# Designs tried in a protein design chat: VH-VL binders against UPF0128 protein PH1314. Part 10

Target 1, 225 residues: UPF0128 protein PH1314, of Pyrococcus horikoshii (o59052)
Amino acid sequence: MIKMLEGYYIIENPGVVPAERRFRMKDLKAWGYDLHLGTIEGERAYFISKTGERHEGETYIFKGKEYHVSRTQKEIPENARLLARIIIERGNPYLEVWLEEEDVKFPLTKEDPRIILKRIWEKEKLNQLLKHVRAVGLTTDFYKDNVFTQGIPLPYEEYPPKVRRVLREVKDIHRDLTGFGRFVFQYFGEVDKMHNYRLYWTLPTLHLFDIDIANEVDKVLGMLD

## First folded at step 24 (VH-VL)

Design t2 (from r1 with heavy chain D31S)
Fold by ESMFold2, fold request of step 27:
Structure t2 (fold): chain C 225 residues (1-225), chain A 122 residues (1-122), chain B 107 residues (1-107)
Amino acid sequence: as target 1 above (225 residues)
Amino acid sequence: EVQLVESGGGVVQPGRSLRLSCSASGFTFSSYWMSWVRQAPGKGLEWVAYISSRGSTIYYPDSVKGRFTISRDNSKNTLFLQMDSLRPEDTGVYFCAKQRGYSEGSEYFDLWGQGTPVTVSS
Amino acid sequence: DIQMTQSPSSLSASVGDRVTITCRASQSISNYLTWYQQTPGKAPKLLIYAASSLQSGVPSRFSGSGSGTDYTFTISSLQPEDIATYYCQQYYDWPYTFGQGTKLQIT
């Protein structure tokens, strides 16, 4: 039986998934943390706590060590960088986060990125990311199936303008925001004022911890709704 | 000469039908999306139908959906608009228009006919 | 549907004057915006596409600018042949919609 080849449109920026990335205080706050300067066992350090959990002047014990909060930071210090990377250990992904002040590294946390991403996306109401995420590792995969009609995919030459705008937005995200990505798209037409389409989108997981990038991806995923 | 020429307009009673034609010359008609645009007397412009180069993608705004049918015959370089259940508010000049191209960003219409008048009155 | 609000609805100017017409969209249209010229009894003629790009054969006295929701059309030195109604039109999404038009008259 001869069938038409699966018709789809592919947008990709091939390359190496970035190993680590710099983040802003805005991102750390979206992850649900406060950044503190103070002491750990009497030695100057930076460390985090859950937003609102610890206050300036507080001394507390955490995992057998004494912490003192001298100052809760409003912004990442000028001579420091907030950095993170994704590490795979025993088949599981972890987000490692640290602050690098000059040449000194202050470990902040090491957590399952899936838990943090879900928390961020729920808090920020990024419903497209929540609904359509399929896998999280060094890259994150999204799958959206909004096909309710029978038929074959249309070629690009038959795409209505709004659908073409989505494809341009994806290209711009790959170029301007993530540097890497693969987007695979099929369009089946509009029925009852509803676009019928299917997509797969692979993006670097680390970039999804940048709240502005996450917002842009969520917006684009919903453009045809 | 690159040209679009509309025909088939006239005066008809409400509830009747009319079929407009647009003849294209001087370019490869089958490569371009086409549209119909109308203009009521002394009023602005309104798009009323779009059709892709192969005819497989079609769009109507709500004002005419279910009453108007756009079609094309690429072998005869002709665009059509079948207008059924005509109303007085359908009165106006009807233009056919050619899209610039199919590439991203070229979806604007750059060639228009002179128009054919349609009057719907009792 | 994306509504286009054009201003002013009419204006009069002298030959040689600088003329400015504005157009506001009800949502961002990302520079998917044309400007058309229409003389009485004629079809629209494309002048500007992509908000700022001049159509081939259009005099350089015509220009367009803007972004997001706010767009501007300018005639740098008005000529007698520029008497017409001018329309902005978005082509970001269907249905494509026009502004209400600006009738330009020469004093």
Scores: ipSAE 0.471, ipTM 0.799, lowest interface PAE 3.3, mean pLDDT 91
Fold by ESMFold2, fold request of step 27:
Structure t2 (fold): chain C 225 residues (1-225), chain A 122 residues (1-122), chain B 107 residues (1-107)
Amino acid sequence: as target 1 above (225 residues)
Amino acid sequence: EVQLVESGGGVVQPGRSLRLSCSASGFTFSSYWMSWVRQAPGKGLEWVAYISSRGSTIYYPDSVKGRFTISRDNSKNTLFLQMDSLRPEDTGVYFCAKQRGYSEGSEYFDLWGQGTPVTVSS
Amino acid sequence: DIQMTQSPSSLSASVGDRVTITCRASQSISNYLTWYQQTPGKAPKLLIYAASSLQSGVPSRFSGSGSGTDYTFTISSLQPEDIATYYCQQYYDWPYTFGQGTKLQIT
């Protein structure tokens, strides 16, 4: 899964990316939401609101329906799972999020993943992700061009040790965290104590909603700076 | 037999030059990255020069940068260290060292020569 | 540069004793660490690489452990031939740097 082609170093993991993924309360909070148990039009339901927007005991109207908040959850209920998937409709990506209690599904939101990712990355100060994202769909593409020298890429045999450590971290992310990924890398050397490199990184969008994975990707994108 | 043998050390005055050699035998010298490491009398070890297997990448720490030049002749299985503008603090034993390899995680030194002494004193 | 702080600077122990030497890096080095043995008048000899991996031909009484910034070298049962100075060295990033050494003597 590692290839040297024409001055490129390529790390691919063709592993299985699940169609949906389980998330923690930590992730939902990073997305900017509170989870509530209560009623919608008198029927027991789970639903979300923006963090701090709604409170226990509150009754409100949203999109023509009456909501009542019985309890704001501090953690995902023991008998439930927070789940999400990416779907494409008419060429546009959507993040669908729901809570599954036993076999009953409670839809929580269906939104443009780009809006939620931007919110996460801004709040968590993941500046490498913000700066280098190029496309978001079923996968998310990052591109970083930090080449300031005349461009003759070095073979892997000539990479400094810290550059090799970055490539190891990418392999570990693909193997341990995302399952799927494609990383294309060129290294041009160190000039004036600055590493000169170019990279393209494709990762599954759904995994970037896990705040711990997002943090690791952001860290790796900045390791040679 | 697998070994590294240094030579060319001696006693010189400050400001003068010396050229060290390291002869390799028993392995394919041209496949391995090489370093020079020095040890002042009664002191610890200091890495002072690095050269990749083809000689394309070279690195020096600030303590010797601009004064020392590492090179290799793969046809003669020989590593060199040219030491110019020598200072008393360059006094020590100079070791030639072979890295295990260039694969990720293989960058440690697994073979050392016996060392060649260098004394810089007036 | 990554500074390596090794302790103690010297150590006396009896044959059969358990000996422990520590090495601390100024930043995380992710287990890219070696331990060398140097007998007086001789070249360093690699004992342990990758913080805990024993070099081929090295007796099993030698071991290494640790992670992040803190690493430990252990001789489980000291032998007379183990009299030497021991060095840690990081190979995480250039410049490669060594601890100042630990002189081990037998009483």
Scores: ipSAE 0.340, ipTM 0.747, lowest interface PAE 4.6, mean pLDDT 91
Fold by ESMFold2 at other seeds, look of step 26:
Structure t2 (fold): chain C 225 residues (1-225), chain A 122 residues (1-122), chain B 107 residues (1-107)
Amino acid sequence: as target 1 above (225 residues)
Amino acid sequence: EVQLVESGGGVVQPGRSLRLSCSASGFTFSSYWMSWVRQAPGKGLEWVAYISSRGSTIYYPDSVKGRFTISRDNSKNTLFLQMDSLRPEDTGVYFCAKQRGYSEGSEYFDLWGQGTPVTVSS
Amino acid sequence: DIQMTQSPSSLSASVGDRVTITCRASQSISNYLTWYQQTPGKAPKLLIYAASSLQSGVPSRFSGSGSGTDYTFTISSLQPEDIATYYCQQYYDWPYTFGQGTKLQIT
């Protein structure tokens, strides 16, 4: 209903949440992993370990199988792609990660995305994401409430310049970085040099595993603080 | 003819008040955000007041907050600056200025008045 | 508040010279920057907005460049009518703030 939208500024980029996404070595490193080429039970494979846990030349047993590390990769191989997707199984989200070399898939991990995101955000000191995340599934929801005064939300033409800059940054993130997003915003004015606002921001979870996108979202969430 | 014309400046003792006016012509005054900018003798420019097109949003820097009041009468195409508790540091030429627009990125001043001098001395 | 530091404070140059004025912001202002010209005894006049966009009716010898915190204003070939004081101003956030000005004179 129209009256339910009164007092809101809404930025949406329409579409569907992406099914899978290509990632870079820097993202895998931010997630806390090394990528290895070697063997599993004597058969050539790519696999991961936690950063620094396994070394070139090492042979070890993991879950009943013998692994040998021939080389720890510094970059994703030129003939391969690092891919991931979010899947929902029995109501629970999972991040599935694999390397695709030619048309051969090498499964790397399947883990709770909430655990990996929290690890990334803590390591990279993305405090706005940590503080304001509310839900993680195919999309991730953020909610921030910095309203300290009584009043009715203002229309856009009354927004001070810095608030308009935030809305522009959100629009650019949706257009240039995520392709999809929904940002719902209310602004109540500035009291004692503090902006009074409320926001709800829905973004595709998969994109938050791109460390550059995560940094940009964290920056924008903190722009009015 | 598109212009802004300030008036109401003069010489006044510290602690007294002055009211400046700025008359707009040649454009739709009620559609534009307005400001006052001052310039001390031989010195640079200082922004001192802002008012939105409908008068709902107002801003003052700390140097004048609580002493200056900006207002507008859109029916008469006039901007005002009420200056109370004047100090010698408020001496200067006071310009009214029109912002290009209210949209994102259009907040710069594209039209200035000629200025009205204000001297605060004892 | 965002402080704008302009240099030089004054300069003298000959007709035909290339003149460069710089403006540094205390934080990134994302190209929300204007350059104004003020002839003695007159009001400021807008020359450049958005760091590099030329206002209509302004001669092409005037230009602006820069990003982040560092911005430059250039007159490619100085003319006698360019004698003025030049100001940068950020409009990224309140309060709007100006550089201290650069007084340009012809030797």
Scores: ipSAE 0.449, ipTM 0.791, lowest interface PAE 3.7, mean pLDDT 91
Fold by ESMFold2, look of step 24:
Structure t2 (fold): chain C 225 residues (1-225), chain A 122 residues (1-122), chain B 107 residues (1-107)
Amino acid sequence: as target 1 above (225 residues)
Amino acid sequence: EVQLVESGGGVVQPGRSLRLSCSASGFTFSSYWMSWVRQAPGKGLEWVAYISSRGSTIYYPDSVKGRFTISRDNSKNTLFLQMDSLRPEDTGVYFCAKQRGYSEGSEYFDLWGQGTPVTVSS
Amino acid sequence: DIQMTQSPSSLSASVGDRVTITCRASQSISNYLTWYQQTPGKAPKLLIYAASSLQSGVPSRFSGSGSGTDYTFTISSLQPEDIATYYCQQYYDWPYTFGQGTKLQIT
């Protein structure tokens, strides 16, 4: 739904935020992990390690348990799904990640999503996400303030073409990629080829762990630069 | 009935000024963005000024910035182009154009006048 | 600025021929593209908008296609009245820019 208040342009999609989401091997690798098949305390399991830290044939102790790496996976197994969710415990968000193989769950990690997101965004040079993130929980908030001129914000009918393209891209992200989002925008005009605007953008945190979605959001945040 | 008619073109010396007008009829002029486009003899087309329906958003390319001023009088259904410090390179036919609509995706120009010739001759 | 490269710069064809003109943008323009026809001594006439949508009153022998950076304009069966110069133009961002034009002649 698009609402136009005095001086604001608001794009919101009130769709359902999934409780869990399926991910690809490229996402897991972007998070900084390798996926292994092997044993934990002699029992067949899937588990992760940081990229390059553990190798096929290696046996090691981690948190008091013995791990053996039989095979480092190149892809998510065809009979399995990589899944994750965001949970809140004692006011803190956690990303829980597991592999589900034919209805058997193999826990992989539980970690602060802020740490993983920062790591991804630094590695992938997603500078708009790094610069403008303000809060991370079940949703992630971005705030960008690029206003250097005096005046009241313009109505949509007065927006130049490129600004309208940004708003279209936001609508498309909400519709096609995230299913949910809220974007609050003010535009004050262009001075010296510099757009003057404010934006506030709320998106589902879980979707930002899909590296292709993260790239698209970063691109849109930078479109008026 | 729907039409755009340019006027005010002519022959002027370099450094002089000229004011073009574009009279609109058959549509609600105040609802649409307007623009000026020029075409030098034997050459392609160049957009030289844009003005929003209310006049609060205006754009000029570098080639005319600071010398040309676009304006509109919505009560008289008239678009203007004030051209100051004219150069021989400004010679051409000047068209006014109407944007198709004011919603996203309608920002193309679908109605053009017949043009008014401007010659800047030393 | 978004540069529009149009090809060929000129061509000759016979009545009834299929004619194809291409246009490449220096960046993705997301189908914000028009095709114009300009006959000598007249203003440009809009034929195609949104890359592929036919303007009202334009004969169906004209069509457009493409996406991203690469766009194509086609006249399915050339008619004598189609002698003109054809321009592509992007309206993704200011300044709107034209291709250099394709001068179409009939043999």
Scores: ipSAE 0.481, ipTM 0.801, lowest interface PAE 3.1, mean pLDDT 91

Design t3 (from r1 with light chain W94F)
Fold by ESMFold2 at other seeds, look of step 26:
Structure t3 (fold): chain C 225 residues (1-225), chain A 122 residues (1-122), chain B 107 residues (1-107)
Amino acid sequence: as target 1 above (225 residues)
Amino acid sequence: EVQLVESGGGVVQPGRSLRLSCSASGFTFSDYWMSWVRQAPGKGLEWVAYISSRGSTIYYPDSVKGRFTISRDNSKNTLFLQMDSLRPEDTGVYFCAKQRGYSEGSEYFDLWGQGTPVTVSS
Amino acid sequence: DIQMTQSPSSLSASVGDRVTITCRASQSISNYLTWYQQTPGKAPKLLIYAASSLQSGVPSRFSGSGSGTDYTFTISSLQPEDIATYYCQQYYDFPYTFGQGTKLQIT
């Protein structure tokens, strides 16, 4: 959906912010974790540790409980799904992650999503996301002000082709990758070989834990630089 | 009849100026982006100027930047190219070209004029 | 600047032959590519846009294909009126640039 409002160009997909989402092993690894099968207090369980911190055959104490690593997984087990959701408790967001093996749920972590997102973005050098994030909750807000010479905002009909390609990329991300999003854009022209623009972008936080989606959003945020 | 007609070409000495015009008919001129494209004798095509439908966005290649000025008068359905500090290398046929529209993906040239010759020689 | 390299520079063929011209960009242009026909003494005429889309009124013997940096223009069965110079052009980014042209002649 595209709407024009008072010198703004708005790309909106009013779909659904997902309640929970399935993830791949590559995502878990990008978050900085290994997945283990073993025991917690003698009971069969799946659990995580920081990448490389724990090894097969190791027994250790963490937060007052005994963990034993039987196998470090290379893949999500074929009969299992890696799932996560964002929950809000007392105004604070948490990423809750679990593995569901058949009908059994194994909690893996419950952590501030901002900590994990920062870790991903630093490791993958997603500098646009790092620089322009403003809020993280069920959705994540980005704000970028790249205005050096401000005038009257141009209408879409005056946007150069390169700028219109950025807007197409945003529309494609909303349609193909996130299902929901709101992108608010103003363009003031190109001066001294620099594009003058302002944008506000709201996306589902869960999708930003998918490293491929995060890479695409970072790329688009920097396309006019 | 949909057409573009260039005029104002001629023979001039290096360092002098020349102003080209392009008259549009048969379509709503103010809806379209316009360009000038030139062709040196026996050579290929070179884009030399671009202007958006309202004139807010203008581009030039480095070969003419600072010397050429594209403009338009939408009330007269006319495109202009002011060519200052002309060089022998600017010699060629100058075409006026229309882009199909202002939507994404429509930036290609779908209508061309017949061209006006420009010769820069001492 | 995106360089467009067109091959061959000149080509001779017989009526009825299949003719192929290639155009290579110095970087990916995401199918923002046109093919133009220019008859001697005349203005260019658009044949193909978006790499593969046929302009209205252009005969179906003309076609385009390719992606990324490599694009191909084909005349399936050459006709006498197809004698011209053919140009590719990218419209991905400024400056817009053209191939050097392929002069097509009948043997």
Scores: ipSAE 0.178, ipTM 0.677, lowest interface PAE 5.8, mean pLDDT 90
Fold by ESMFold2, look of step 26:
Structure t3 (fold): chain C 225 residues (1-225), chain A 122 residues (1-122), chain B 107 residues (1-107)
Amino acid sequence: as target 1 above (225 residues)
Amino acid sequence: EVQLVESGGGVVQPGRSLRLSCSASGFTFSDYWMSWVRQAPGKGLEWVAYISSRGSTIYYPDSVKGRFTISRDNSKNTLFLQMDSLRPEDTGVYFCAKQRGYSEGSEYFDLWGQGTPVTVSS
Amino acid sequence: DIQMTQSPSSLSASVGDRVTITCRASQSISNYLTWYQQTPGKAPKLLIYAASSLQSGVPSRFSGSGSGTDYTFTISSLQPEDIATYYCQQYYDFPYTFGQGTKLQIT
């Protein structure tokens, strides 16, 4: 074995991360919300509640205002878009969510994205994401250390096929699903039928609120286990 | 000139062995992954063995696994295929093939030898 | 294993014709696809890699396109020296697999 001049393999897509993203009703439901059309203080509005908390025909007081539910939506209205963005305020990330009907915006919620991501990941049993997340901001960082014995990092030329397949899957996720990402990888070989490797993976936080993308990332994180 | 030259083919009876060689020239042999690819008479191409640039990673398809052994001697710019327990279905032309490079996405075959014929029959 | 299916298995065309050969993979191969030319009695020759990238020294009348599972090889204006069998091959995963070949004849 010889020492490598480069001990890391890096996969990057330096594309532009969108400031906001459109989402589907199934994403909103996965986040734990129902969408309602009704009134707030007598004026027509869209608003959310936690799944199952409020029902059609209900009138209630929330934070000092009167809400009336006219209809609980089964789908995002065809003339509307469900939108969200990540913002940072005083060092803390927030997921802002709104419905845009024509050119009118209806604010829906502003919550800590870590709470919503944890809820999604627990419900969907995305255990790699839960175990390996390290930071959540405009981007989310994952770190996985699967090194069980000391070893010398292998050069890419000697990676076995399954390890090469993981790298191809990461490249596909960056290109096809997220548009941006940085994956930093070291491979130390297979000892006792276990792959020894270390990785860092930076992805746009907003895309992890799409449950199909979250599933793909979780699967790739676990491919060498 | 950049080339691959195979040798060692011939006619043998089933159950016997043959050892193929492939001499490389005109490029730095030790930088590249190598494969053997065969072609039965009048048929298409079949990959049969892969070896990494340093020889530490080796793969075979199920059709030859346990019977064929690929190896290389980087000091002599030579690739080998030891074929044991030969069967009639192993009959064909055996090509030595260089893979483009040693990086991700470069696993395609960019240089081929002329091939050496192998016939397994009574 | 990833199966590669070429169509047609044989084809006859005249000099100057546009020729199209297709190759379908049994799963997405993310453009890890080559096209080889094999002239009768000779070894295969690489024409196109990464689905659409032309190998150095290959005439510009050859091209490739496609994505996912469906790939296309085109000769824009057939020449007499193009009589050969053409193979696609995926290099996405082991085992490396080839299409069954397309034999091109010139009338």
Scores: ipSAE 0.030, ipTM 0.623, lowest interface PAE 7.5, mean pLDDT 89

